VH-VL binders against b1a7s3r263to410. Designs and how they scored, part 2

Target 1, 148 residues: b1a7s3r263to410
Amino acid sequence: VTIVYDTMHYSTQKMAHEIAEGIMAEGYDVEMFFLHEDERSEIVKSILDSKAIAIGAPTINDEPYPSIGDLMYYLKGLRFERTGIKRKAVTFGSMGGKGGTPASLGKDLGEYGFDVVDTCEVYYVPDEEENKACFKLGQKLVEEAKKI

## First folded at step 12 (VH-VL)

Design g1
Fold by ESMFold2, fold request of step 13:
Structure g1 (fold): chain C 148 residues (1-148), chain A 117 residues (1-117), chain B 112 residues (1-112)
Amino acid sequence: as target 1 above (148 residues)
Amino acid sequence: QVQLVQSGAEVKKPGASVKVSCKASGYTFTYYYIHWVRQAPGQGLEWMGRIHPSGGRTKYAPRLQDRVTMTRDTSTSTVYMELSSLRSEDTAVYYCARSYGSYFDYWGQGTTVTVSS
Amino acid sequence: DVVMTQSPLSLPVTLGQPASISCKSSQSLVYSDGNTYLNWFQQRPGQSPRRLIYWVSNLDSGVPDRFSGSGSGTDFTLKISRVEAEDVGVYYCMQGTHWPRTFGQGTRLEIK
């Protein structure tokens, strides 16, 4: 399972780690990518080799930053609907305003050929209950991916 | 409690190789990048490269890329940095550091490597 | 490589007085995700470097609030509002926006 995220002030990274814990609790490996520290080609390769992905980004003023938009544009161009595999996906993120980035990412991924299982968004930083929700999101992603 | 514990001091001859280990504990090893930074005696800090344990993927400083290799062993939560074709200018303290957003929040204790002519 | 220039390189300070360290980069440190990856580290005599400030102005856990960071783009400042004896050491800025990561030359803070 491939987890890709961008983050501000630890928030989205904390969510990504809890999602990863949920996935690993089900016995599956995770490959983690922080958009700033990794090459897009390696991220895309990991996604292509995976049956399940999690994509996360923070929301500020309902505008995605160029880094996540660049990845999403690239994924659009790959036309995953043509692969014959309907990969499972979740989206997640933290917000400082209206939010909506996980939902928007999910809508786009669905149009790109992914089966978006669920989304999760928190206000600024996740509390303990929101961390548990992210853990369960990881478990749900794996559970759905097993149906492929 | 996050800890990065490095292997002991090394004395090497020019032309040899050195392999320094960095064992991580107190966190999930595969979630964070590990970087290597060195400090020659009386000098500042020089970034050498980094590895992410979750795939073993690496990125090296261009000045060192022909001589440095970083690897990891997830079963022991350990990263390794190997520097080959050693020169006297490679005499330094070598540090591993855990990365968050290209920021090093935990550092190892350092490993002194001395290259004697 | 992005050049990080610190000023001053040697900073003698009287106990209880403020200290200020400048760090300038040869390129903007704003990344396309909106973050500015400018970090500060402290190295006390005989010790490994340690975390101080990440992403311009965020104090790391356990760092006294007499430390602060500021700046934008290419110009950054570390301030100590009242220097204490334990603050003796070398302070480094580091940029994490561009590859390779690069450090400033270091500023040696000493009590005079």
Scores: ipSAE 0.379, ipTM 0.785, lowest interface PAE 3.5, mean pLDDT 85
Fold by OpenDDE, fold request of step 13:
Structure g1 (fold): chain C 148 residues (1-148), chain A 117 residues (1-117), chain B 112 residues (1-112)
Amino acid sequence: as target 1 above (148 residues)
Amino acid sequence: QVQLVQSGAEVKKPGASVKVSCKASGYTFTYYYIHWVRQAPGQGLEWMGRIHPSGGRTKYAPRLQDRVTMTRDTSTSTVYMELSSLRSEDTAVYYCARSYGSYFDYWGQGTTVTVSS
Amino acid sequence: DVVMTQSPLSLPVTLGQPASISCKSSQSLVYSDGNTYLNWFQQRPGQSPRRLIYWVSNLDSGVPDRFSGSGSGTDFTLKISRVEAEDVGVYYCMQGTHWPRTFGQGTRLEIK
């Protein structure tokens, strides 16, 4: 499973970690990418080798974080619907105001040929219950991926 | 508590290789990058490269690209930095550091590597 | 490579007096996401480096508020309002925007 995220105040990173815990609890391997430190080519390679992905972004100016926008635009051009498999996907993110980033990302991924199974969004720093929700999101992703 | 514990001092001859270890504890090993930075005697800090433990992905400084290799062992939460074809100029203290967000929030104690004929 | 230039390289300071260190980058450190990845590190004698400030002006946990960072684009400053004996050491700026990551030459702070 490939997890890709960026973070502004570390909230989305915390979410990514909890999702990873859920995935690993189900016996799946996780390769985690932080957009500021990784190359798009490496991310794409990992996605191609994965049955499932999780993409997360903080919200800025009521939009997904720009770095994630860049990645999404790149993914759009790769035409994943032509790869022969419908990968499972979840989206996640944090916001300090109006929400909708995970939904926006999910919509895009759906258009790119992914099966978006669920989302997770938190206001500022995730609390314990929200962390558990992210954990369960990871588990759900694996459960769906097993169907492929 | 987050800790990075490095291996002990090394003395090598020119042309040899050295492999320094960095054992991480106090956090989930596969979630954070490990960077390597070295410091020659009386000199500044030089970035060498980094590795992500979850996939073993590496990025190296161009000057060291042909001589440095970074690896990880997830079972022991340990990262390794190997430098080959050692030169006297490679004499330095070598540090591992964890990357969290803006990077380098925790550092190892350093490993002194001396290269002399 | 992005060149980080610090000034001064040697900084003798009287206890209780303020100190200021400049760091200039050869190109803008503003990343595509709008953030500026400029860090400051302190290295006390015989110790490993310690991060003091990230993203130009954010203090790490446990760092005294005597320390402050400022700047934008290519020009950055680390300030110490009142220098204490424990502040003796070498200070480095580092850019985390471009590859490879690069450090300034270091500024040695000493007590007069």
Scores: ipSAE 0.894, ipTM 0.954, lowest interface PAE 0.5, mean pLDDT 95
Fold by OpenDDE, fold request of step 13:
Structure g1 (fold): chain C 148 residues (1-148), chain A 117 residues (1-117), chain B 112 residues (1-112)
Amino acid sequence: as target 1 above (148 residues)
Amino acid sequence: QVQLVQSGAEVKKPGASVKVSCKASGYTFTYYYIHWVRQAPGQGLEWMGRIHPSGGRTKYAPRLQDRVTMTRDTSTSTVYMELSSLRSEDTAVYYCARSYGSYFDYWGQGTTVTVSS
Amino acid sequence: DVVMTQSPLSLPVTLGQPASISCKSSQSLVYSDGNTYLNWFQQRPGQSPRRLIYWVSNLDSGVPDRFSGSGSGTDFTLKISRVEAEDVGVYYCMQGTHWPRTFGQGTRLEIK
C-alpha cells in the first residue's frame, strides 16, 4: 500500500501514520512518501505497483496544499482506468478552517479511475477519536483492496 | 525518547571502503527519513544523502553518488552508509540525522572516519 | 547547487551582548508549498549539531527564546538577544528547499 502526504504542522503527517498503523495491523506493508522529499516518478511507480493508496494533504486557502498539484496532474495523465484494475483509494487531510481537501482529492482520483472508498479530515491536531478514525480508515482500505 | 546511535571510529587506507551504522530508537523507524552529513576537520557541514526506511529509497549528493550507498535493516531499525574508494579528503566526522517534516531534528553522536596511507 | 553564504564567519561577542548572523542564499528558498525551508543549527565544541530554528523563525522545543530567526526569500538572520557562555560554538544555516541540501560555511561564536 502506498501512502503519500504533505504536511504543514504535522497534523496530516500524524494522520498518515495512523492510517499506516491500520494498514499494517491487517498484515500489509506500507511505503510512505512525503511530497517535500520524494520524486514524483518514484511515487507514481509505487502507486502503479499498489492495489490501494492513501493520499493526504492540508488545506490552505480552501484548496489542497499546493505541493499535491503536480502529483495529481501526473496521475491524471497516466490514465489509471486503462491499467486493467480499479485501485482502491482513501484521502485525508487536516484543516484550519473550511477544509475540503480530502473531498477534492477524492473527486480527482475518482476521475482518474480510482475507487475512493472513504475519507478522513481533522481540524488542526487530531484528537484520540480522530486518530482512531484514521486507523480504521487504513483498515477499511485494506479490506476493500482484498476485493480486487 | 528519540535516539540515533552510530558505530565507532574507523581508520581506513586510501581505496578502501567504510560502512557506518546508525541505530534508531524511540519512534517508528519506517516513518521518517535518515540523512547523512559529514564534517571534515575544522570545516563545515556537507550533506551526503538520505534514505527512507519504508522502501529503502535513496537520494545522494551528486558529488558522492558514484561512491556512496545507503541501506537499512528494518528488523534492527538501523541505517547504513557505505563510502567506497576512500581518499584523504573523506576524513571527517559522519553524522546521521532524522528528518521530521522540517528535517534534522535529531542527530547521532557522529562517527570519525580517518583515511590515511 | 544553492550556495549559502554566512557572515560573519567569526563572531567574537561579550557576554550579555546581542549577536547577529546573516545567511544569504544564491536563489529563493520559497518552496512550491509556500513555505521557506531555512534552518539554523548550533554546534557546540565536540558535539553534534543541534537544530535551533526551522522555517526561518520557528524555535525548536527547548531552545531559549533569546534566539530568534527572521528573513525571507534569500536573506535570513539569526539573532541572540543576550549571549551566554553556553552559546559558544559554530552556527550553520541550511536550506531544505532544493536538492542537494546545502549548508552555510558556519559562523564561529566566541566570547571576548
Scores: ipSAE 0.897, ipTM 0.955, lowest interface PAE 0.5, mean pLDDT 95
Fold by OpenDDE, look of step 12:
Structure g1 (fold): chain C 148 residues (1-148), chain A 117 residues (1-117), chain B 112 residues (1-112)
Amino acid sequence: as target 1 above (148 residues)
Amino acid sequence: QVQLVQSGAEVKKPGASVKVSCKASGYTFTYYYIHWVRQAPGQGLEWMGRIHPSGGRTKYAPRLQDRVTMTRDTSTSTVYMELSSLRSEDTAVYYCARSYGSYFDYWGQGTTVTVSS
Amino acid sequence: DVVMTQSPLSLPVTLGQPASISCKSSQSLVYSDGNTYLNWFQQRPGQSPRRLIYWVSNLDSGVPDRFSGSGSGTDFTLKISRVEAEDVGVYYCMQGTHWPRTFGQGTRLEIK
């Protein structure tokens, strides 16, 4: 499973970690990418080799964090629908206002040929309940991926 | 608490290889990058490269790219840095450091590597 | 590579007096996300480096508020309002915006 995220104040990162915990609790490995640290080509390679992905970014100025836009734009051009596999996906992100990034990312991924199974969004720092929700999101992703 | 514990001092001949280990604990090993930074005696800090334990992805300093190899063992939460074709100029204290946020929030205690004929 | 240039390299300071260290980068350290990944590290004698400041001006946890960071783009400053004996050591700036990551030469702070 590939997890890709960016973060502003590391709330989205926390979410990514909880998602990872959920995935690993199901006995699956996770390869985690932080957009500030990793190359797009490596991320894409991992995605291509994955049956399931989790993509996360915070909301800024009522839009997804710009860095994730770069990745999404690249993914759009790869035409994943042509790979013969409908990969499972979840999206997640933190927000300080209106939010909407997870939904936006999900919509795009859907158009790119992914099966978006669920999303998780938190206001500022995730609380215990929200962390659990992210954990469950990871589990759900794995359960869906098993169907492939 | 987060800890990075490095292997002991090494003495090597020129042309040999050295492999330093960095054992991480107190956090989920596969969530954060590990960087390696070295410091020659009386000199400043030099970034050598980094590895992400979840996939083993690496980035190396261009000057060391041909001689450095970073690996990880997830079962032991250990990162390794191997430097080959050692030179006297490679004599230094080698540090591993965890990347969190803007990087390098925790450091190992350092490993002294001495290269001498 | 991005060159980080610190000044001064040696900084003798009287206890209780302020100190200031400059760090200049050969390229802008503003990343695509709008953040500036400039860090300051302290290395006390015989110890591993310790992060003091990240993102130019954010103090790390446990760092006394007598430390402050400022700057933008390519010009950055670390300030100590009142130098204490425990502040003796070498200070490094580091850029985390470009690959490879690079450090300044270090500034050795000593007590006069």
Scores: ipSAE 0.898, ipTM 0.954, lowest interface PAE 0.5, mean pLDDT 95
Fold by ESMFold2, fold request of step 13:
Structure g1 (fold): chain C 148 residues (1-148), chain A 117 residues (1-117), chain B 112 residues (1-112)
Amino acid sequence: as target 1 above (148 residues)
Amino acid sequence: QVQLVQSGAEVKKPGASVKVSCKASGYTFTYYYIHWVRQAPGQGLEWMGRIHPSGGRTKYAPRLQDRVTMTRDTSTSTVYMELSSLRSEDTAVYYCARSYGSYFDYWGQGTTVTVSS
Amino acid sequence: DVVMTQSPLSLPVTLGQPASISCKSSQSLVYSDGNTYLNWFQQRPGQSPRRLIYWVSNLDSGVPDRFSGSGSGTDFTLKISRVEAEDVGVYYCMQGTHWPRTFGQGTRLEIK
């Protein structure tokens, strides 16, 4: 499973780690990418080799995913529906205002050929219950991916 | 509780290679990048490269890329940095550091590598 | 490579007085995600570098509130409002926006 994220004040990082814990609890490995630390080609290669992905980004000034846009544009062009596999996806993120980034990312991924299983969004920093939700999201992602 | 423990000091001849280990504990090894930074005697800090354990992918400083190799062993939570074709200017303290990206929140104790004839 | 320039390189300070260290980059440190990856580290005598401030102005856990960071673009400042004896050491800025990552030359803070 491939997890890609950008973060503000470590909130999205915390969510990514909890999702990874949920995936690993089901016995599967994860490959983690922090957006500005890795090149798009490495991220895309990992996604192509995966049956499940998690994409996360914070909302900045109530605008969705400014930092993820280059990756999303590239994914759009790859026409994943033509690979013969409908990969599973989740989206996640933190917000400081209106939010909506996970939902917007999920809508786009659905149009790109992914089966978006669920989303998770928190206000600022995840609390204990929100951490549990992220863990369960990772488990759910694997559960759905096994159906492929 | 996060701890990075490095291998001991090395003395090498010019032209040899050195392999320094960095054993991580107190956190999930595959979640974080590990960077290597060196400090020549009386000098500042120089970034050498980094590795992410979750795929073993690496990125090296351009001036060292022909001589440095970083690897990891997820079963022992250990990263390795190997520097080949050693010269006297490679004499330094070598640090591993954990990062989420650009920020190094935990550092190893350092490994002194001395290159002399 | 992005050049990081610190000033002063040597900073003798009287106990209880403020200190200020400048760090200037040869290129903007603002990344496309809106973050500015400018970090500060402290290296006490005989020790490894340690975390101090991340992303311009965020104090790391356990760092006293007399430390602060500020700046934008290419010009950054580390301030200590009241210098204490434990603050002796070398302070480095580091940029994490561009490859390779680069450090300033270091500023040696001493009590005079």
Scores: ipSAE 0.391, ipTM 0.799, lowest interface PAE 3.5, mean pLDDT 85

Design g1
Fold by ESMFold2, fold request of step 13:
Structure g1 (fold): chain C 148 residues (1-148), chain A 117 residues (1-117), chain B 112 residues (1-112)
Amino acid sequence: as target 1 above (148 residues)
Amino acid sequence: QVQLVQSGAEVKKPGASVKVSCKASGYTFTYYYIHWVRQAPGQGLEWMGRIHPSGGRTKYAPRLQDRVTMTRDTSTSTVYMELSSLRSEDTAVYYCARSYGSYFDYWGQGTTVTVSS
Amino acid sequence: DVVMTQSPLSLPVTLGQPASISCKSSQSLVYSDGNTYLNWFQQRPGQSPRRLIYWVSNLDSGVPDRFSGSGSGTDFTLKISRVEAEDVGVYYCMQGTHWPRTFGQGTRLEIK
């Protein structure tokens, strides 16, 4: 399972880690990417080798950052709808205002050929219950991926 | 209680190789990048490269890319940096560091590598 | 490679007085995610470098509030409002926006 995220603060990273904990609790490995630290080609290679992905980004000024947009544009160009596998996906993020980035990313991934299983968005920093929801999101992602 | 504990000092001859270990504890090893930085005697810091333990993927400084290899062992939470074809200018203290957002929040104690004939 | 230029390289300071260290980059350090990846590290004599300030102005835990960072684009500054004896050491700026990551030459802070 491939997790890709960007963060301006700790919040989206914390969510990514909790999702990873849920995936690993089901006995599966996770490959984690911070968008700025990694080559786009390596991220895409990992996604192509995976049946399941999680993509996360913070929302600020009610718009996703250009770095996430660049990845999404690249994924659009790869035409995943033509690969014969409908990979499972979740989206996640933290918000400081209106939010909506996870839903928008999910909509785009659906158009690109992914089966978006669920989304998770928190206000600022996840609380204990929101951390548990992220953990369960990771478990759900694996559960759905097994159905492929 | 994040800790990065490095292997001991090494003395090598020119043309040999050295492999320095960095054992991580106090956090989930596969969540964070590990970078390597070296410091020649009386000089500043030089970035050598980094590895992410989750996939083992690496990126190296162009000056060193033909001689440096970084690997990890997830069962022991350890990363390794190997530098081959050693030269006297490779004499330095070698540090591993955990990164967050392209800065290094925890550093190992350093490993002195001395290359002399 | 992005060149990081610190000034001064040697900074003798009287105890209790302010200190200021400049760091200039040959290219903008603003990344497309909106972050500016300019970091500061302190290396006390005989020790490993340690974290000080990340992303221009964010003070790390356990760092005294007499330290501050500022700047934008290519010009950055580390300030100490009141230098204490324990502040002796070498200060490095580092850019994390471009590959390879690069450091400034270091500024040695000494008490007069």
Scores: ipSAE 0.408, ipTM 0.802, lowest interface PAE 3.3, mean pLDDT 85

